# VH-VL binders against q0atu2, part 344

Target 1, 119 residues: q0atu2
Amino acid sequence: MLDKKARIRTSREYRNVFEKGKRLSGRFLIIYYVENALDNNRFGFITNKKIGMAVIRNRIKRQLRAIVREYQGQVKNKHDIVLVARAGIGKSSFEGMEKDYIAIMKKAGLFARNANKID
Key: E = the ipSAE of ESMFold2; O = the ipSAE of OpenDDE; V2 = 0.75 times the mean of E and O plus 0.25 times the DockQ between their complexes.

## First folded at step 16 (VH-VL)

Design cc13 (framework fv_daclizumab; at its last look DockQ between E and O 0.86; V2 from the best seeds 0.84)
Fold by OpenDDE, look of step 17:
Structure cc13 (fold): chain C 119 residues (1-119), chain A 119 residues (1-119), chain B 106 residues (1-106)
Amino acid sequence: as target 1 above (119 residues)
Amino acid sequence: QVQLVQSGAEVKKPGSSVKVSCKASGYTFTSNYMHWVRQAPGQGLEWIGWINPETGYTRYNQKFKDKATITADESTNTAYMELSSLRSEDTAVYYCARTDEWYGYMDVWGQGTLVTVSS
Amino acid sequence: DIQMTQSPSTLSASVGDRVTITCSASSSISYMHWYQQKPGKAPKLLIYDTSYLESGVPARFSGSGSGTEFTLTISSLQPDDFATYYCQQFDSYPLTFGQGTKVEVK
């Protein structure tokens, strides 16, 4: 699980990212991202009933959190980032989600350059 | 039942202003953003802007930034759109539409308000 | 702005016909949404995220596409389907709609 300080928690925080941030769409995900005034990144996750039952939504969130956690050390700091799961994500594999996340984050220029960056 | 009910048709003179209302019911008003969309007679749909009813934060189509002012009253679950300096070209049916801001489709629409501008 | 161009603008068809409407985006977009509008009525969400039917929408409706080309298909046109259809994108601001495709009786 992501550290508490690494989580977007309030509706206001979420919508701030939506309203003021940039948007990039991937195959299964949309990311909204904006610089924050903190010294750490915060992540949020959005799902809706159109993805599927609560069990499915929770699974998707769990998987996305796992992906974010795995790569969070490679993300440029001082960003609020919201991952929005689109309807099609329910048909995707974990690897597919991961690949999509990486692609979007790269496109957004949110990954810091380092020798351990995964292509 | 989720429903958006708009104010009645308006007939206005050029140069005047009009304020259209959109009252929401059947859901938590602040849980969704509210779009305004216009449709000139026999024409397609044009996005005007949206409002976050919780905070009043708005985003406009640049085309309408000097034409439309969108507001919301949480206490009455009502969104408003005021059109200023009306011209004949502003003659159209104006719709309010609910959205989940993250996904960008409008799942519930008001019945529309015809605004006719004529000398 | 992302321009959305639908084809055709008008389509004459008969009940039972297979109908296909195309929406072309001026730039690549991730998902397309579709609305149905009948005369004197507000638009109704039909398809979201390119291929998913909104609740209550008959299975004869389907959507597909990617990149810049998207399609709405009615497998067997019913009397209730004569209407104008609009595609819509939200990949970037401003949100934009296609100019509409009117499906009318032949």
Scores: ipSAE 0.818, ipTM 0.933, lowest interface PAE 0.6, mean pLDDT 95
Fold by ESMFold2, look of step 17:
Structure cc13 (fold): chain C 119 residues (1-119), chain A 119 residues (1-119), chain B 106 residues (1-106)
Amino acid sequence: as target 1 above (119 residues)
Amino acid sequence: QVQLVQSGAEVKKPGSSVKVSCKASGYTFTSNYMHWVRQAPGQGLEWIGWINPETGYTRYNQKFKDKATITADESTNTAYMELSSLRSEDTAVYYCARTDEWYGYMDVWGQGTLVTVSS
Amino acid sequence: DIQMTQSPSTLSASVGDRVTITCSASSSISYMHWYQQKPGKAPKLLIYDTSYLESGVPARFSGSGSGTEFTLTISSLQPDDFATYYCQQFDSYPLTFGQGTKVEVK
């Protein structure tokens, strides 16, 4: 569950991820991510007015929060992660956003890896 | 209206310095990063760097790291770029341009400042 | 550095022509921005995120592409469209522009 502890809160916290982090793009999303000094992950969400009216932007943010909450237990600890909605996201389905998030997070290596080798 | 107004044209001798200003109005100055872009006569566009006007943090194109110094003054809503050790090849129009850092396109441009380095 | 090569560098066209400008990137990029610049003026944002028109840009402009190949199309050239066009990436540092395509009267 995303509580206030798992939320990027301030402008400085957001901008640290942009300035110091890595970025990867998917079809509907861009993620920025950087290691933090906490014992947990924090998530942030960015939309802009070109995506749509406030109702649309708020819906997209709610959907992205739900996706992040569903998979947060799989994310490697100690990262600040910002999800940025691309212009085309308003036409995506919830499933489309979810698949995009999973693909990007796997590509970034942010899903947890067991220290015991299977391969 | 959102507007970026730059200082006037400059004629400089080789070896001197110049400081170009870019005054912002019509928006919250610290809500966007400011970029500097140059255009030599008859040539294309080259990115110099950006500044976070809230903190003064900068990122430079490595090509210009020893040539350009970008600063900002929140109290006057003004960004600056200083060019040092001027040479004739530094003759160009210099633009400031605003961006939302997360999206990376320049939606508002200053009118440009011609810097001429001769004799 | 990601280099972007626009083709053609110069294009002579008449009012009413369909104009296509190509931007080729030296490595794969996620999306492209396009700018229009008229002589003596600053560049103006035309298209963002590959295919989305900036507010106030006429519908005759369109953008497309993916990977390393991107295009800007003007479906029916108008007198106001004679200008130089630049593509821009920011997938990696440094931010780079294509060298420009000048669209001039035939």
Scores: ipSAE 0.847, ipTM 0.919, lowest interface PAE 0.6, mean pLDDT 92
Fold by ESMFold2-Fast, scan of step 16:
Structure cc13 (fold): chain C 119 residues (1-119), chain A 119 residues (1-119), chain B 106 residues (1-106)
Amino acid sequence: as target 1 above (119 residues)
Amino acid sequence: QVQLVQSGAEVKKPGSSVKVSCKASGYTFTSNYMHWVRQAPGQGLEWIGWINPETGYTRYNQKFKDKATITADESTNTAYMELSSLRSEDTAVYYCARTDEWYGYMDVWGQGTLVTVSS
Amino acid sequence: DIQMTQSPSTLSASVGDRVTITCSASSSISYMHWYQQKPGKAPKLLIYDTSYLESGVPARFSGSGSGTEFTLTISSLQPDDFATYYCQQFDSYPLTFGQGTKVEVK
């Protein structure tokens, strides 16, 4: 699971990211993101009822949190980022979600440059 | 049932102002953003702006920034749009519509309010 | 602003026809929403996120597309389907609609 400090928790905090942030869409995900005044990144996760039943939405959120946690060290510091599951996410595999996340984060410029450097 | 009920038709003189209301029922008013959309006679749809009813934060289409003022009264579950310095070109049906803000579609619409500006 | 152009602007059709409406965006967008409007009525959401049917919308409606070209299809036109159809994007501000496609009786 992601540390509590790395999670966006309140409606007001989520809507601040929506209202002040930039957006970028991938195949299964939309991200909204804004620089914060904290010492760390925070992530939020949005799924609506159109995705499916609560058990499916909870599975999607769990999988997205796992992906975010795995790549946390590559994300540029001091950002609030909300991941929004698109309607088609239920057709995706875990690997498909992961690939889409990496592509979107790179396109948004949120992954640190030279993260793949071998030294 | 989720419902948006708008105020009745208005006939206004050039140079005056008009305030259209949109009363929400059947859902938590602050849980969704509210859009305003115009439709001139025989023409298509134009987005005016949206409001977060929880905070009063608004976003406008630049075309309407000096024309429209959107507000919300949480105590009465009512959104408002005021149009100032009315001209004949402002003659249109004005709609309020509920949105899931993360996705930007409008799933519930008011019945529309015809505003006619004539001498 | 992203400009949305629908084709055709007017379409004459008969009950049972397959109807196809296209929406072209001036720049690449990720998804499209579609609305139906009948005379004197408010618009009604038909399709969201390009291809997903809103609850209560008949299965004869479908959507597809990517990039700059998006399509709304009615597989077998019914009397209730004579209306004006609008596409809408929220890839960037301001939200924009196509000019509308009127589907009328042939």
Scores: ipSAE 0.807, ipTM 0.915, lowest interface PAE 0.8, mean pLDDT 91
ESMFold2 (binder alone), look of step 17: mean pLDDT 94; pTM 0.961

Design cc14 (framework fv_daclizumab)
Fold by ESMFold2-Fast, scan of step 16:
Structure cc14 (fold): chain C 119 residues (1-119), chain A 119 residues (1-119), chain B 106 residues (1-106)
Amino acid sequence: as target 1 above (119 residues)
Amino acid sequence: QVQLVQSGAEVKKPGSSVKVSCKASGYTFTSNYMHWVRQAPGQGLEWIGWINPETGYTRYNQKFKDKATITADESTNTAYMELSSLRSEDTAVYYCARTDEWYGYMDVWGQGTLVTVSS
Amino acid sequence: DIQMTQSPSTLSASVGDRVTITCSASSSIDYMHWYQQKPGKAPKLLIYDTSYLESGVPARFSGSGSGTEFTLTISSLQPDDFATYYCQQFDSYPLTFGQGTKVEVK
């Protein structure tokens, strides 16, 4: 479950991330991200009809939220991050989405280095 | 069905202004950004700018910053583009086209409005 | 601005030919979109995200590429395919199009 305070909710907040954010793409995901003035991270999720029918889009959103939740503790604090699912994600496995998320977050410098080194 | 219907052809004098309309139907007007693109006779496509109809937020191609004004009226599902200080070089077909801001491709286009600038 | 250069600017082809159009970006981009325009008509989205066909677009159309080089291919040209084709990027502002490739009857 992702906390309410960890969610980007309004069109205005999504727009801020799009307008001011940096962009990095992976195989199935693009992230847009900005540092925020809060003391926590917030996540948003964007899908469109090109991904597939509502059942597929709902599955993708649910799986992406689960992945974000699982790795929440490894993300550098004070960021607004929007995950944009590209057309090919509809055929991806959960493990495929997870790998893409980890890769893109590391590439962006948003995952803490040496997370496992201190225990 | 999703449709964009533009206003009719205009003949304008140099130095005047023109305002082209684009009426949307068949989708939630505020859920997609609206682009304006022009095409001079026998030439290629040139991006002018876009608007978020929900917020009124606009972005312009720097070339058109002082020339074009893009607006939207949510009550009538209509986007507008106004060009000021018209010159003969502004003679072109002007298109509106919708997009999801995150994806940036234009999946539905208006039929085009020919603006002719002559004395 | 990211400059988009299409090659060739014009090509002459016959029905049944394999047609290849290239779009070169002045810097690396993630995704390319392609549009088809017939005389007197608005452009029509043909391919999005480099390789995905828009609904209703025939399977003879395909797209590929990465970095700075992107390609649109028509595997077996049909009479309905004589048109001008434009590539478009949205990796950065402003959105830019290639100059167009006109596919004409040989």
Scores: ipSAE 0.591, ipTM 0.872, lowest interface PAE 1.5, mean pLDDT 90

Design cc15 (framework fv_daclizumab; at its last look DockQ between E and O 0.87; V2 from the best seeds 0.82)
Fold by OpenDDE, second read of step 17:
Structure cc15 (fold): chain C 119 residues (1-119), chain A 119 residues (1-119), chain B 106 residues (1-106)
Amino acid sequence: as target 1 above (119 residues)
Amino acid sequence: QVQLVQSGAEVKKPGSSVKVSCKASGYTFTSNYMHWVRQAPGQGLEWIGWINPETGYTRYNQKFKDKATITADESTNTAYMELSSLRSEDTAVYYCARTDEWYGYMDVWGQGTLVTVSS
Amino acid sequence: DIQMTQSPSTLSASVGDRVTITCSASSSIAYMHWYQQKPGKAPKLLIYDTSYLESGVPARFSGSGSGTEFTLTISSLQPDDFATYYCQQFDSYPLTFGQGTKVEVK
């Protein structure tokens, strides 16, 4: 589980990322990201009812948190990053989500150069 | 039910200003962003801008930057759009539309307000 | 700005026909949304995220596409389907719509 300080928690914090951040779209995810004034990264997760029932949404969030946690050490610091799950993500495998996340993060240049990046 | 009700049709002289209202009901007003969209007679749809009703933060299409001012009143669940220095080219039906800001589609629309500018 | 061009601008068809509307984006986008508008009425969300039907939309409607080319298809046109259709993107600001495709009776 992500550390409490590594989570975006308030609606205002989420919307700040939306309003002032950059966005990149993947196959199943959209990421919004903006620099923060902290020494750590914070992650947020957005789902809606169009993805599916609450059980599905919770599963998706759990899976995305696991992915983010796994690669957290490779992400450039001082960023607020929001992952938006799009409608099609419910049909994706965990591996598919992971692949999409990695692709988007690479495209955004958010992985640290000195980190052990996956190819 | 979720509903957006706009103010009535306006007839204005060139050089004057008009303020159109959009009252929301059936949902938490601050939970969604509000778009304004223009449609000139016989033409397509043009995005004007959106507002975060919670904070008043706005983003505009550059084309309408000096033409439209979007505001919101949380106490009355009403969004407003003021058009200044009206010209004949501003004649159009203006729509407010609710959105989940993260997904970018507009799922609920007002009935539209016709603004006619003529000498 | 991302310009989106719909084709055709006007389409004459008969009830029962298969109708296909295309939307071409000036640059690659991830998702396309579609709206239906009838005369004197506000637009109505029809399809979101390229291929998902809004609640209450008949199954004869479908959407597909990727990159710069997207399509809206009506498998069997019904009388209630004569309207103008618009595509919309939110990959970048400003949000933009296609110029519209009017589906009219042949």
Scores: ipSAE 0.871, ipTM 0.944, lowest interface PAE 0.6, mean pLDDT 95
Fold by ESMFold2, look of step 18:
Parts: C-alpha cells; structure tokens; sequence
Structure cc15 (fold): chain C 119 residues (1-119), chain A 119 residues (1-119), chain B 106 residues (1-106)
C-alpha cells in the first residue's frame, strides 16, 4: 500500500509527468519521471484496455504497487514517477515485472547511492 | 462510437491562411491528446504536433512551429489547426488523430481535409 | 530526429504471396507501430507495440523486430491488402513515420 501523499492522483498531475518528464522503456514497463517541488516521491500507474479486461489490469496495478512499495525507501526523493504497463506485461511473472522495474530505475539513476545492492 | 469529423476542403491563394476543424464525438474529449498529421500529394505522413485539449498546452514538430497553430475548444469538443502564410508546398491532406498519450499510437483518425494552395 | 526507412518502397505482388516489409530506424527504439492506408482514406492502425494486432485486424498480419530493425509480414496476401503501409515511432520527438511501402497488384 502506498501512502496518500505518495500517490499521483489527478489527471493534471499525471499529464505534467508526461508533458515535462523523461521516458525510459523496459521489457514490460515504460517509466516517465520528472523532479517535483515536494519533499517526497509520488507514483502513478497506467494501463489501457488493450492489455486485458479490468480484472487483469487491476491485478497488474496491484502487483506494480507492491513492487513500488517494497523499493520506495531506496528511491531518490522529489520525483513524480509514472509506470506504464506495456502490452506484453500480462505474460510476465511478478519476478519478471520486479526485475524490469529494478533495471529501469537503475538506468534512470532514480535509486539512492545504495541502489547497487538491489541486484 | 468514437469518431473525428473534419471540416471540408479548402482552396487558398499563396500568402493567406486556413483554419481546419476536427470535431470529436463518442468519447470524453479531454481524455486523450489530439495530433495533427499532414500528407502532401503522393507523399508520406508527417507529424505536426499535439494538444492537450483540457489545458490548451501544445507541442510542435520544430519544422512546423512557425507555420501551424493548434488550439482546442472543450465546450464544442473541437480541435483546430491554423496554417499561416500559405505556400504551394503547404498543399496537402491534413489529418487529426487521437492518441493515448502514454502509448503513442494513433487509434482514431479524422477523414482528412485537403488544403490546396494555388494561384 | 529518428529517421525511418522502409524497404521496399514499392512491391508488386499477387494474391496468395507472402509479403515482408522492413522498417529501419536511425537509432534504437522500443516500439514500432504500423498503419495501413488505402487511396483516398485515412491511415488505419494495424499493429501496435511491434507485434500486437489492433482489434479487427486479420491474423495474416504479423509484426516483429527490435532495436533498429522491424518487419511487417502478410502471410497470404488478399485483395483487401493492396495498400500503402507505414511504420511509426514515438520513443522520441518528433514523432516520425517511415516513407511508406506501396503494395500493388502484379
């Protein structure tokens, strides 16, 4: 579970990340990220109907939230980060999504100085 | 049913301007970005830019930043593109197209508007 | 700008032929999208995210590729498939299309 202040909630907040942020693509995920003016991070999650029915999309979002929650303490503060599920994500395992998330976050330089211990 | 209906063909003289409209129906107009794409006779497709129809925020292909002005009117569910200082090279079919901003493909297209610039 | 080069530019084919269209990008991209356009009509989304068919697209169409090289394949060309095909990326600005591949009746 992410705390309320760690969630991107409004369309305007999401679109600010798209419009102003950087983008990196992984195997199952795309991340968009931008520095914010807060003292904390916020996370958002995007799926669309092409990924699957609502039950599948909700399961994917729940799994991604769990992954983000487990690593949130290692993420550099002051960032808004949106995770976008690619079309192939429904074929991935939880471990596969987790590995992809770690790889993308390392490539983006978003993990704190101890991030090299995550591997 | 989602559809985009564009204004009719225009014949213009060099040096004049034209404003093409694109009326959206069958979805919440502000839920997606709107793109404009041109196709010169016998040629391929060229991206002009997009608009966030909720805020009016735009992004342009640098090639068209001094040629095209993209706007939207939320109250009428209509996007517009104005072309200024028309030249014969501006003769083309102009399309509006909807995208899910996060995924970057154009899933619904208008029928196109032919703009002919002839003296 | 990421330049997209399709080959061949024009292809003459008969019904039943296997058709392969290649799209080469000037730098590595994560996604390729494909569109079909018939004369006098708007483009129509065919394939998204490299290999996934848009709703209503026949199974004879397929897409593959990664990095800088992507392909669209029609396994057995049908009369409805004579059209121009475009690849498209949006990994970076500006959004770009390939120059198109026209598939004509032999």
Amino acid sequence: as target 1 above (119 residues)
Amino acid sequence: QVQLVQSGAEVKKPGSSVKVSCKASGYTFTSNYMHWVRQAPGQGLEWIGWINPETGYTRYNQKFKDKATITADESTNTAYMELSSLRSEDTAVYYCARTDEWYGYMDVWGQGTLVTVSS
Amino acid sequence: DIQMTQSPSTLSASVGDRVTITCSASSSIAYMHWYQQKPGKAPKLLIYDTSYLESGVPARFSGSGSGTEFTLTISSLQPDDFATYYCQQFDSYPLTFGQGTKVEVK
Scores: ipSAE 0.746, ipTM 0.896, lowest interface PAE 0.9, mean pLDDT 92
Fold by ESMFold2-Fast, scan of step 16:
Structure cc15 (fold): chain C 119 residues (1-119), chain A 119 residues (1-119), chain B 106 residues (1-106)
Amino acid sequence: as target 1 above (119 residues)
Amino acid sequence: QVQLVQSGAEVKKPGSSVKVSCKASGYTFTSNYMHWVRQAPGQGLEWIGWINPETGYTRYNQKFKDKATITADESTNTAYMELSSLRSEDTAVYYCARTDEWYGYMDVWGQGTLVTVSS
Amino acid sequence: DIQMTQSPSTLSASVGDRVTITCSASSSIAYMHWYQQKPGKAPKLLIYDTSYLESGVPARFSGSGSGTEFTLTISSLQPDDFATYYCQQFDSYPLTFGQGTKVEVK
């Protein structure tokens, strides 16, 4: 699971990433990202009502956190990154979400080469 | 229900300024960003800028950077847009619109305010 | 700036017709939003994230597309659908709209 200090926690912090960040869209995900002045990376997750009921949104959040956790070591140091689930994400498989995450992070230049070989 | 109610039509002389208001009701004013969009007579839509009502942070279309000033007053749930140094080409209907900032669509619109600039 | 070009600018149609409006972006974008505007009224959100209907929008409206070409389709035109339609991107700043497509009675 992601440690508390690796999570974006407040609406103000989320909106800071939105306002100052770069944006990149994938098939199921949009990321917003900025370099931070901290010792570590922080991740945030947005699953709005357009995705579906709370039980679906909570499932998507758990799956995205698991994916982020698995590839945490490949992310360039000192970034705040917000993952926004697109409306169609509920129709994706876990593998589909994972592939989209890797692709978008690599395209953003936030991922090391061979991220898909991480244990 | 969610509503945005704008101030009435204005007729202004060249060189003057005008301040248009947009009063929000039916939702938490600070939970959404507010856009301003213009539409010249018989023309399409053009984005002016947006504001985060919680902090007052704004972003402008560079075309309108020196023309428009967007502000918000949390105590009255009202967003404002001031246009300075009015010219005939500023004649247009001006809309405020609520956004889901992460997706960037505008789901609720004000009725529009016609600003006419004539000598 | 990402420039959005709609085709056609104007189309004449009859009730019951299948209507297709195209929006072409000058750069590849991930998704598109669509709005309907009736004379004297504010725009209304119709479709978000390329293909998803806003609440209360009739099922005869659909959206599709990817890359630089996106479409809005009305499967069987109703009298209430004579309006101007706008596409909108937020892949990058500034937010831009297409020039509009006016659907008018034949």
Scores: ipSAE 0.784, ipTM 0.911, lowest interface PAE 0.9, mean pLDDT 91
ESMFold2 (binder alone), look of step 18: mean pLDDT 94; pTM 0.961
OpenDDE, look of step 18: ipSAE 0.846; ipTM 0.940

Design cc16 (framework fv_daclizumab)
Fold by ESMFold2-Fast, scan of step 16:
Structure cc16 (fold): chain C 119 residues (1-119), chain A 119 residues (1-119), chain B 106 residues (1-106)
Amino acid sequence: as target 1 above (119 residues)
Amino acid sequence: QVQLVQSGAEVKKPGSSVKVSCKASGYTFTSNYMHWVRQAPGQGLEWIGWINPETGYTRYNQKFKDKATITADESTNTAYMELSSLRSEDTAVYYCARTDEWYGYMDVWGQGTLVTVSS
Amino acid sequence: DIQMTQSPSTLSASVGDRVTITCSASSSINYMHWYQQKPGKAPKLLIYDTSYLESGVPARFSGSGSGTEFTLTISSLQPDDFATYYCQQFDSYPLTFGQGTKVEVK
């Protein structure tokens, strides 16, 4: 599970990332991201009704949180990042979402140079 | 259910200004951003800008930054677009449109307001 | 700015025809939205995120594409489909639309 302090919580905080951030699209995901003034990264997750029923949207959110948690140590510190699930994500495998996340984070320059080194 | 209703047609002289309204109903006004788009007679669509009705934060197409002012009144669920220093080239139908900001598509449109600028 | 060029500008078609409209972006983008506009009316969202149909849109409409080339297809044209179609990108600001493709009766 992601710590509470690592989660974007309020509508205002989400919209700050949209309004001030950069945007990058992948195969199943869009990310919006901006540097923050905190000690840590924060992540947000957006799904809408176009993805599918609540059970599918809930599964997608859980899987995306798990992916983000797994790669948390590789992300450049002090960023607010919102992951937006594209309409086609419901047809993706977990591995497909994970691969897309890694690709888009690398393209955004958000993976640290020493990403493989964690203590 | 969800509806955007715009103010009526305007005929203006060059050099004057016009303010078009867009009243939203059937949804939570602050839950979505609002775009303004224009269409000159027989021509295509041109994006003017958008507003976050919750905060009043706006983003403009650079072409319109010195011409258009977009505002919103949360108490009346109404968005506004004011055009200043009108020229004949500003003759167009002006539309408001609701967006899912994370995806950038416009899912509900107002009926349009014809603004005619003539001597 | 990303320029969007639609082809053709106008096409004449008959009910039952397969209609294909292309939108070319001046730089690579990841997805496209499509709108339908009838005379005297506001545009309506038809397709979002390249290939997904908006609620209430008939299954004869489809979208596809990637990079710089995106396509809207109507598999079997109906009388209700004579309209102007616009593509729209939001890969970067400003949002830009194609110039429109008018589908008119033959």
Scores: ipSAE 0.720, ipTM 0.889, lowest interface PAE 1.0, mean pLDDT 90

Design cc17 (framework fv_daclizumab)
Fold by ESMFold2-Fast, scan of step 16:
Structure cc17 (fold): chain C 119 residues (1-119), chain A 119 residues (1-119), chain B 106 residues (1-106)
Amino acid sequence: as target 1 above (119 residues)
Amino acid sequence: QVQLVQSGAEVKKPGSSVKVSCKASGYTFTSNYMHWVRQAPGQGLEWIGWINPETGYTRYNQKFKDKATITADESTNTAYMELSSLRSEDTAVYYCARTDEWYGYMDVWGQGTLVTVSS
Amino acid sequence: DIQMTQSPSTLSASVGDRVTITCSASSSIGYMHWYQQKPGKAPKLLIYDTSHLESGVPARFSGSGSGTEFTLTISSLQPDDFATYYCQQFDSYPLTFGQGTKVEVK
């Protein structure tokens, strides 16, 4: 689970990231991101009705939170990041979403220098 | 039924200003961002900027930063775009359009307002 | 700015034809939106997020593409489809549109 302090919770906070943040799109995900002043990272998740029924949207949210949690130690500190699921995400696998997340975060320069190391 | 209704056609002299209105109905005005787009006669579409009606925050195409001012009035569900220092090159149909903010497409459009700048 | 180039600028077609319109981006982007505009009317959203039909849009319209090349296809052109079509990106600011492709009667 993501701790409370690592979550974007209010509509105002989400809109701040959208309005002032940078944007980058991947195959299944769009990210919006901005530096914060809080000395920790926070993540938000957007799944809209175009993805499908509540059961599908809930599955996608759970899977995205699990992916973010797995890689949270590799993300450059002091960022608010919102993940927006693209309309086609319902057809992706967990591995496909994970791969897309890693690719987007690297492209955005949000992974720390050692984020892609393999041992 | 979601609808955007714009003010009527304007004929202006060079150096003057014009203010176009866009009245929204059939949805919660503050739940969506509002874009302004123009189209010169016989030409394509050009993005001017957008506003968050809830906060009044705006973002502009750099080309229009010193030319256009976008505002919104929540009490009347109306967005406005003002153009200053009009030139003949500003002759165009001006559209307001609603976005479902995260995807950046414009799903509902006003009917357009023709602004003609002539001596 | 990301430049969008559509081809062809104009095409002449007959009812029943398969029509393909291409949009090329000056840099790799994740997705494309498509609009239809008839003379004297505002644009209408046809396709969002590269391949997804907006509600109420006929199934003869489809979109595909990735990277720098995106296409809008009309599988069997109908009289109601003679119009100008525009692609639009929001991969980065400013939002940009292609110059338009006019589909006219042969």
Scores: ipSAE 0.521, ipTM 0.854, lowest interface PAE 2.3, mean pLDDT 89

